# Ledger of designs, part 19: VH-VL binders against Counting factor-associated protein A (cfaA)

Target 1, 212 residues: Counting factor-associated protein A (cfaA), of Dictyostelium discoideum (Social amoeba) (q54z64)
Amino acid sequence: QFISIQKYDFSGNCKNSSDSASSFEASSESAAICMQNDLLSGIVTNEGVCLIFNEVPTTFIISTKGDYIVRSIYDINDNNCQGGIIENKAIEIDECFVECADDYHGSTYLFSTETSLNYPSNTFMEISYNGECDGQWKTSFNYLQYYIVNKCNVAHEIETHTFSVGCNSTSSWVSEYAGEVCTVEPTVTTSYPIVDNCGDLDNSNFIDYCNI
Short names: E, the ipSAE of ESMFold2; O, the ipSAE of OpenDDE; V2, 0.75 times the mean of E and O plus 0.25 times the DockQ between their complexes.

## First folded at step 13 (VH-VL; framework fv_libivirumab)

Design f3 (from e2 with heavy chain T58E, light chain Y35R; at its last look DockQ between E and O 0.03; V2 from the best seeds 0.00; counts 0 for: pae O 9.2 > 2, placed apart)
Fold by OpenDDE, look of step 13:
Structure f3 (fold): chain C 212 residues (1-212), chain A 124 residues (1-124), chain B 112 residues (1-112)
Amino acid sequence: as target 1 above (212 residues)
Amino acid sequence: QVQLVESGGGVVRPGRSLRLSCAASGFTFSSYGINWVRQAPGKGLEWVAIISYDGSNEDYRDSVKGRFTISRDDSKNTLYLQMNSLRTEDTAVYYCARGYSTIFGLRYKGMDVWGLGTTVTVSS
Amino acid sequence: DIVMTQSPLSLSVTPGEPASISCRSSQSLLYSWGRNYLDWYLQKPGHSPQLLIYKGSNRASGVPDRFSGSGSGTEYTLKISRVEAEDVGVYYCMQALQTPYTFGQGTKLEIK
């Protein structure tokens, strides 16, 4: 089964959080409460896949009983998640969690397990493969992450910096704003080509996909 | 327009200190890790230091550890490099270069923005 | 530290002809989920470095199609399908897998 991580617009409370780097704080909110906010981005991953999550190499696995997810955090330079585990965090499934940047800013996350691949439309997607691209990425992907296009995101939970992601068949872009809301003109828009790195050696396949 | 502009270079004697600045504009400065890269006259590029987007992490090449300090002031969109106990081998053009960012996770897409550089000359 | 080794260190190419630069790392730069943390930079005479390729094979924004990066593990190649006068400069590979980031020696490309 798959692990689904959804990032929602912030609605939590970061009261004097001393650990903002990699800790999730339980918000004591149900999934329903989290889902009242706008979905911003997400990851769908297989268990044990090494991925960069909030700047740190991380793996997620489902507990033996299936009652929670274990997030293992590795050294920032351990991009392959082969070294020692720095920290393990137990994450309750279907509970809202907040990662705090400061007392007033953070991100809200919802963790769930799914038996089938589920991702929203109107997204820019990055899909990683553990092996060759076989044209059936829905069953052979390593992990995928998606960004809801044209949604206003707070950059690293700094209220004065926001961004939005867009894409078309050839390019993706990030528009950055100097305000709290992405309604003003962006200060800059950075464009990137849609990449298709399928056919590379094992564990080197990666594609961008504009799911519009 | 996305740009980085270095300043603070000059000529100093060994053992002295300099403080370099890198002014960022045109992008969300606080969303990016920023690097210092230097180039000695007629030589190749050499990575010097990096500071994370929130300033919580920093790292240095061994030869400058204990002497150089990288820092940032996001309110001023400015990166700094405090260089103490300067040595002749520190003579170089110093570039600031935009590094990784994060949206959901770490997003590294190369050092895609470079300043014009500021020259530091350490000579007796 | 990861040691980066480029070859050749200098290259003279006739305009319109292809060019190839190799870069070797002392350890694998392969990321477990499919990216090689190897960048290519070009420093044109009198200019700051500029990004050409990131993560092995991805062209940076604005980089012409004639530039391509390939390779995995410890061996990498930058290719220019048709060298132009504007391609003159010093090319650097750089590993970004871990700090300290390390550059190759640089390859000086000149036009014949």
Scores: ipSAE 0.012, ipTM 0.552, lowest interface PAE 9.2, mean pLDDT 85
Fold by ESMFold2, look of step 13:
Structure f3 (fold): chain C 212 residues (1-212), chain A 124 residues (1-124), chain B 112 residues (1-112)
Amino acid sequence: as target 1 above (212 residues)
Amino acid sequence: QVQLVESGGGVVRPGRSLRLSCAASGFTFSSYGINWVRQAPGKGLEWVAIISYDGSNEDYRDSVKGRFTISRDDSKNTLYLQMNSLRTEDTAVYYCARGYSTIFGLRYKGMDVWGLGTTVTVSS
Amino acid sequence: DIVMTQSPLSLSVTPGEPASISCRSSQSLLYSWGRNYLDWYLQKPGHSPQLLIYKGSNRASGVPDRFSGSGSGTEYTLKISRVEAEDVGVYYCMQALQTPYTFGQGTKLEIK
C-alpha cells in the first residue's frame, strides 16, 4: 500500500491552540474540510521511506490494523532516519485536519492509503526512485511530490508571499507574487528544465514529469 | 573531470569595458544554471549574476544591473560576463560557479563546482 | 534583498574541540513543504570557495560527517564536532531562496 498526503487551502481555526505540530483533536474542532477544488499539492510515498516533512526528517507507516498512520519524527540532523525516533504522532486516515503555525495560520491535510499508485492530473511532479534511470520509476518508486498547475500556494504559512507552478513538455516554472493572492503579474518567474533521464547530471535518482 | 576555468580579467581604468569567459568541461553544460560571484580584496563573497540552464532567465545584483550582461554559448560550453562602465568598486576576483535546482529542491545541491577565479582591477 | 548576518565574525579553536557558527536571515528562507534554502561554503586560505552544506543540513559530496548544518526559518547553525587543522578558513552562509542571492559577512576560523 501507498500513503497519500494532500495539502489544501487552509481551513479552520487554531484559536486557543499552541500547536506547532499536527493535532488530531484540532481537525475535529476546526471545521476543516478538504474540497477537491482546494487541493494545492501532495506527496505519495511508500511506508518507511525517509523524507523531509515540514522541516524535519520523517517516516510514515500504516498501523498494523490499518486504521491510522504513524508519523515518526527524527532529529533534524538525521537525514537518513537512522537514529532514534524523537516523537510519534498518530494520524487519522481520511479525516481532514489542521497543523497549526499560530492562532490564525496553518496547513490543512488529508492522509489516505491507496492500494495502487494514484496522483491527480494537471500536476508538475518530481519522483524519487531506486535503481537505474531507465524510465521504470513506478516499479522502484520511493515517493513523489506534486503541485497542481496554476494553483495559488502560500510560500510560507505566516508570510504574505505566494506562488504558482506551471509546466510544459520541456520546462517547469514558478511564478512568485508579493501578495497573498496570485491574481496579478508575478514579481519573478523562474524556469527549470524537465529532466526525464539521469544522463550525466550526477547520480541523482529523480524524474520530473509534467502531467497535463 | 568536472571543471570551470575563468579568463579575461585584467587592469582597466574606470569607465572601460571587460569581458570575462568561463569555460566548462566534464559535464552537460546545457543542464545547469551558472553564477558569477566576486570577492573584493580582503572582503567577503558577493553574488553578481545568474543565467538559467536554457539562457531564458537572468538576474543581477542591483549594483551591476544595466552595466553587466551575463550570457551563455552552449555550443562552446562557455559562460560570459560583459562588464561595461566599470567602477573602482568592481575590483575583485570573479568566480564562475555551477548550480542546479528544481521547484522541489530535490536536485538542488548549491554551487557545487567553482572555478579558480580571474582578477579584475579598476584603477586610475 | 535578504540580509544575512553571521556570528561570530572570527573564532579560535583548539584542535579536537567543537565549533559553532550561526547565521540569521532578515526573512524566512523556508519554502513550501519545509524547504530551507540556505547553503554553507568554506574558503580555505589561497583557494576558491567550496560547498559544505546545502538546503540547511545536506552535506556536499566529499564533506566529512564532522560537519553538520541545522536550523530553520531565520536561524541556522553550522557545527564542526572536532576541529582539525585543515578546517581553517572563512565560512560563509548564503541564501538561495531568491535573487539577488546573498552571503553572510564570513566567519574566520583559526587554530589556537
Scores: ipSAE 0.059, ipTM 0.645, lowest interface PAE 5.7, mean pLDDT 82
ESMFold2 (binder alone), look of step 13: mean pLDDT 91; pTM 0.945

Design f4 (from e2 with heavy chain G105A; at its last look DockQ between E and O 0.10; V2 from the best seeds 0.00; counts 0 for: pae O 6.0 > 2, placed apart)
Fold by ESMFold2, look of step 14:
Structure f4 (fold): chain C 212 residues (1-212), chain A 124 residues (1-124), chain B 112 residues (1-112)
Amino acid sequence: as target 1 above (212 residues)
Amino acid sequence: QVQLVESGGGVVRPGRSLRLSCAASGFTFSSYGINWVRQAPGKGLEWVAIISYDGSNTDYRDSVKGRFTISRDDSKNTLYLQMNSLRTEDTAVYYCARGYSTIFALRYKGMDVWGLGTTVTVSS
Amino acid sequence: DIVMTQSPLSLSVTPGEPASISCRSSQSLLYSWGYNYLDWYLQKPGHSPQLLIYKGSNRASGVPDRFSGSGSGTEYTLKISRVEAEDVGVYYCMQALQTPYTFGQGTKLEIK
């Protein structure tokens, strides 16, 4: 099984955090909403793979009964997730939720599980994988991270800086905007090659994929 | 082995021009963005300019915009910095450094390879 | 421009003792999915700079594990758990989030 983590346009309100009474009830003022047209980016990962989620090294594992995902948080310097777990959180499957940065800022997520590898079309992806540099990443991949092409993303939830991602068969690019939304013309657009990077000492294996 | 070698430094009077070169070897030059970084005598590091892997994107620090032009010739594995209207404050050791910023986390490794530098002295 | 401020500007350390260098940015260096675009460089006397840490906490190839980076957002720290004589030089933080890329002022580390 695979874990799908989808990030949506921020919805909801972080002013009224709930106390420890219940993990299932939404606050009286707002509920998180995840509509497909609001999907911006995502991650598809195998269980137990170490990756960065919300600033810290993290692993995700499906619970023994398959009814929750366990998020394990590690020390910021534990880039391999090999040290002690600082915190475990239970995450409801197929329920939209918000991670708050402050009263007015957060990120909206949806976690799900998949029996086969799935990811949206119209995306630019980078895939972490092991093994040989033969282009057969699906049998040895660790996780992949994708961006929906031509969607406006905030750089970080508490900043006004925004960006969008595009790609074709030879290149990917990031367009950056000074404002809160990706309006008018970008301030800068930076292009990157579509690469299949197979490093030894200095690199992990990764491959770019423009899925259009 | 991966290597960057700068050349073209020298002593020039203010208002003159100079062209720096950075020769790359041991890696696929056309897959990387390259920076120029400088260091005035006894001072800290100062980023100067960057060019993307395909040459389509460039940017510069404000104090050199309009005077300096970064370019690349992938058939020669060479990066260039054309420096016009030189000022005494442009006096520095100039380094080329491989790497570029990107939001694509798997690809980002900082400026991982640096040349030995070439000295530019602008004096009257 | 993002301003990078280092502290202290100079350190004198007995070999075998720890050292810590702080770096503050004028705005957050976090980007989508929580990645920190803060790097650390060491310039040994008479040499060109070398990368120590990228993305806030990742050691570059060949960098000993006594070097560690930490911090997030606007505040970052480079730590050396046990300083060795070869660690002498000037340490720079740099933000790689957006152009113009900017360095801190540098921190000179000396052996006492």
Scores: ipSAE 0.320, ipTM 0.735, lowest interface PAE 3.8, mean pLDDT 83
Fold by OpenDDE, look of step 13:
Structure f4 (fold): chain C 212 residues (1-212), chain A 124 residues (1-124), chain B 112 residues (1-112)
Amino acid sequence: as target 1 above (212 residues)
Amino acid sequence: QVQLVESGGGVVRPGRSLRLSCAASGFTFSSYGINWVRQAPGKGLEWVAIISYDGSNTDYRDSVKGRFTISRDDSKNTLYLQMNSLRTEDTAVYYCARGYSTIFALRYKGMDVWGLGTTVTVSS
Amino acid sequence: DIVMTQSPLSLSVTPGEPASISCRSSQSLLYSWGYNYLDWYLQKPGHSPQLLIYKGSNRASGVPDRFSGSGSGTEYTLKISRVEAEDVGVYYCMQALQTPYTFGQGTKLEIK
């Protein structure tokens, strides 16, 4: 099975939250509430794969009964998730979670499990692999992270810096904005090559895919 | 095996021009963004310029804008820095360094390859 | 421009003892999904700079595990668990979030 983590545009309320620090807390909101907002980005991962999630090395596994996801958090310096588990957290499937940066800013996440690989169209994605590249990336990948193209993302959960991602068959690009909205002219646009084959970059452990 | 080699440094008077080169080997040059970073004598590191993998994007520190031009010739695996209207404050060891920033986290691995540097001295 | 501020500017350490260098940015270097675009570089005497840590906490290839990077937002720390003679040099933090990329002032590490 695959674990899907969807990041939606923030509509939550962090004000008067019991946790004043940046925290990942479960909300009592259903999936439907999260989905009322625009999908911005997401991750699809195999179970037990080590990835960075909200600044810390993390693995996700589905409970034995399949009723929740267990997030294991590792030391911030343990980028390979080989050390001891610092904390385990249960994540209810199909419920909205809120990460608060401050009283007024945050992100909303939706966790789900899927039997087949599924990701949205109109995306740019990075696909992590474990060193095997035989053209069967849908079955051999570790995890993938995608951005919905031309969606306005908050860089750091605060509305002082925003960005959007675009791509074509040869390039991807990031447009950065100094404001709260991506509708003004970007301050800078940076382009990157599409790494569509393993080894296009030295010691690369990923490929890019523009799903337009 | 992976390396960058700078050349073209020298001693010039203010107002003159120099062209630095950075020869790349051991990796796919055309896949990487490349930076120039300089270091004045006894001072810290200072980023100067960057060029994207395909040369479509360039950026400079404000103090060199309009005077310096970063470019690349992928057929020669070479990065260039054309320095015009040189000033005394441009005196430094100039390094080329592989890598450029991105929000695409799997791509960015820092400036992981540096040349040995070439010395530019601007003096009256 | 993002201003990077290191502390201390100089550090003298007895071999085998730990060392810690702080780096502060005028703006948060945290980006989407929780990546911090802060690098650490070491320039040994008479040598070119070399990458130690990228994205806050990732050791570059060949970097000993006695080096570790931590931090988030505007506050970062480079730690050396047991300083060795070969660790002598100037350490720089650099924000890689946006151009112009900016370095800290550098921290000179010496052996007592």
Scores: ipSAE 0.575, ipTM 0.877, lowest interface PAE 1.3, mean pLDDT 89
ESMFold2, look of step 13: ipSAE 0.285; ipTM 0.722
ESMFold2 (binder alone), look of step 13: mean pLDDT 91; pTM 0.948
ESMFold2 (binder alone), look of step 14: mean pLDDT 91; pTM 0.948
OpenDDE, look of step 14: ipSAE 0.023; ipTM 0.588

Design f5 (from e2 with heavy chain T58E I103F, light chain L30K; at its last look DockQ between E and O 0.03; V2 from the best seeds 0.00; counts 0 for: pae O 6.9 > 2, placed apart)
Fold by ESMFold2, look of step 13:
Structure f5 (fold): chain C 212 residues (1-212), chain A 124 residues (1-124), chain B 112 residues (1-112)
Amino acid sequence: as target 1 above (212 residues)
Amino acid sequence: QVQLVESGGGVVRPGRSLRLSCAASGFTFSSYGINWVRQAPGKGLEWVAIISYDGSNEDYRDSVKGRFTISRDDSKNTLYLQMNSLRTEDTAVYYCARGYSTFFGLRYKGMDVWGLGTTVTVSS
Amino acid sequence: DIVMTQSPLSLSVTPGEPASISCRSSQSLKYSWGYNYLDWYLQKPGHSPQLLIYKGSNRASGVPDRFSGSGSGTEYTLKISRVEAEDVGVYYCMQALQTPYTFGQGTKLEIK
């Protein structure tokens, strides 16, 4: 099984939820509440894969009964998750979590499990895989991170700065905006080639993919 | 091995022009954005300009906008900085520096390759 | 422009002892999904700068494990667990979040 982490646009008010202002753990509600808002980005991962989530090295595993996900948090300097786990947290599957930064800003997440590798269409993806540097990533897949194309994202949880992502078969680009809403005129647009990036010193393989 | 080598520095009077070059070798030049960073005598590092991998985007620090132009020729694996209307405050060692970046991705690894620098002196 | 402020500006350390350098930004360097766009560079005397740490805590290729980076948002720290003679030079933090990219003032590390 795979773990899907979806990040949705935040439209709520955190004023009465100050207990959650500095942590991932927030109010927990039906998935339908999160899905009232736009899906902006997400992660699909195998169990036990070390990745950076919310600033810290993290692994996710599905509970023995399959009814919740265990988030294991590692020391900030443990980039391979090889040290001791410093904290475990249980995350309810298919429940909406809100993480607040202040009274009016935050992030909304939905954790789910899938029996097959699934990800939304109209996305730009970065995919991590092991083994031969040949672009055949599905057989050695670790995790992927995606952004929905042409959706407005908040760049920082406490600053009024936004961005959107675009891509085609040869390139991707990020358009940045100075305000809380992505206008028709970005302040800057940066383009990147879509390449298979192999040969890092740690022998990790990455591929960029425009799923359109 | 991966290398960046600057050239074209020299001593010039205020108001004149210079063109710096940065020759790249040992890596796929067309896959990287490249920066110019300068350092005035006895001072810290100061970012000057960047050009995207395909040359479609460029940006500059305010004090050089309209006077400096960054460009690249991928057929020659060479980055350029055209510096017009030079001022005494432009006196510095100029470095080119490679940044490999993808969108918010796992592959961002800073400015991982720097040249040795070329010295520009603007004085009467 | 994002202002980067380093402290201390000068540091004198006995070989084998630890060192710590702080960097503060005028706005958060954390981007979507929690990535921190803060790099650390070392410029040894008479040399060009070299990358030590990228994205807050990741050691660059060939950098000894006695160097570590930490921090998030607006506050970052570079630590050297045991200073060696080869570590002398000027240390700079830099934000890579948005242009114009900006460096701190530098911290000169010397051996006592």
Scores: ipSAE 0.126, ipTM 0.667, lowest interface PAE 5.2, mean pLDDT 82
Fold by OpenDDE, look of step 13:
Structure f5 (fold): chain C 212 residues (1-212), chain A 124 residues (1-124), chain B 112 residues (1-112)
Amino acid sequence: as target 1 above (212 residues)
Amino acid sequence: QVQLVESGGGVVRPGRSLRLSCAASGFTFSSYGINWVRQAPGKGLEWVAIISYDGSNEDYRDSVKGRFTISRDDSKNTLYLQMNSLRTEDTAVYYCARGYSTFFGLRYKGMDVWGLGTTVTVSS
Amino acid sequence: DIVMTQSPLSLSVTPGEPASISCRSSQSLKYSWGYNYLDWYLQKPGHSPQLLIYKGSNRASGVPDRFSGSGSGTEYTLKISRVEAEDVGVYYCMQALQTPYTFGQGTKLEIK
């Protein structure tokens, strides 16, 4: 069973929310409401897999009853999630969560469990392996993360910082904008080669894949 | 404009305590991890501590562990560094520097905002 | 801890000429998406440090295009295509892959 984390475009109002600019707070919104917005990015992970989520080592596990997901946050230096748990958070399945950057800006997340691997097309994907890359990533991956290509993402630094991701068979790129939307000329575009870091240092086994 | 302003520096004797503050303005403070970086006189830069955007995670360089505590008050847009059991080697200009705010690592933009620094002198 | 090693530790450059600073890490700084978590900072005399390059090759806001960062893995380079008087100061590389964040020794750039 897989845990799916989807990030949707934010159309809410954090000011009217009981959430005080915190991540993963329930907004009492149904999954349907989240899905009314554009999907921007997501993660599909196995249970208990250590991954970097919002720059923090994190694991996700499904409760015994399967009624919620437990997010465990580890020390920022504990990239292997082997040390003590700093915080546990219960996340309701199939409900929208809000991450507020400020009163007017944020992101919405949808957590779900899936029996089959599902990921959208038109994406740039990064597939993580735990020390083994057998070429059958659909069945043996550790976790995968994806960005919908050419979607405008708001950076939670300031309201006027946005970015978009693109890719082709040989490279990926991130375009950053100094506006509230990705319609202006990017201030910077950084290109990266499609990488295969299998067999590298621990926690660095990644394969990039442009699913266009 | 985006800025950080440190305060609280001074001259203290070894073993004493000092509390530094870093006031943030011009940006969403609660969206960023914030760092303390120090620079001894005539020396290079040295990372001291970091606190996550929500204050749930923090880390320190080994030499200050158990003595320094980094904290934040988002309602005041202020970062703090409580320094206890100060040593002469803690003498430095202390900078607060805005750090990370990321999803999938794409939002890491370096320490892109630095304060002017506040001077801490520990001497007998 | 990741050890950062810069070279040279000092250089004197004629205005208009190019400059190059190397930074080596004791382990690879490549991470997610192949990003290299290597930053370059400049501290001008009497001023606070300022960010020049983040994640290996991205220029920070307001940084002139004469500055460029390159490299991957354990080897990185900061280049200044045409050194100007305002570029005088101490340059630091810093790894941001993991805490503790660690800086290079610094490279002092002077005008010849």
Scores: ipSAE 0.017, ipTM 0.533, lowest interface PAE 6.9, mean pLDDT 85
ESMFold2 (binder alone), look of step 13: mean pLDDT 91; pTM 0.947

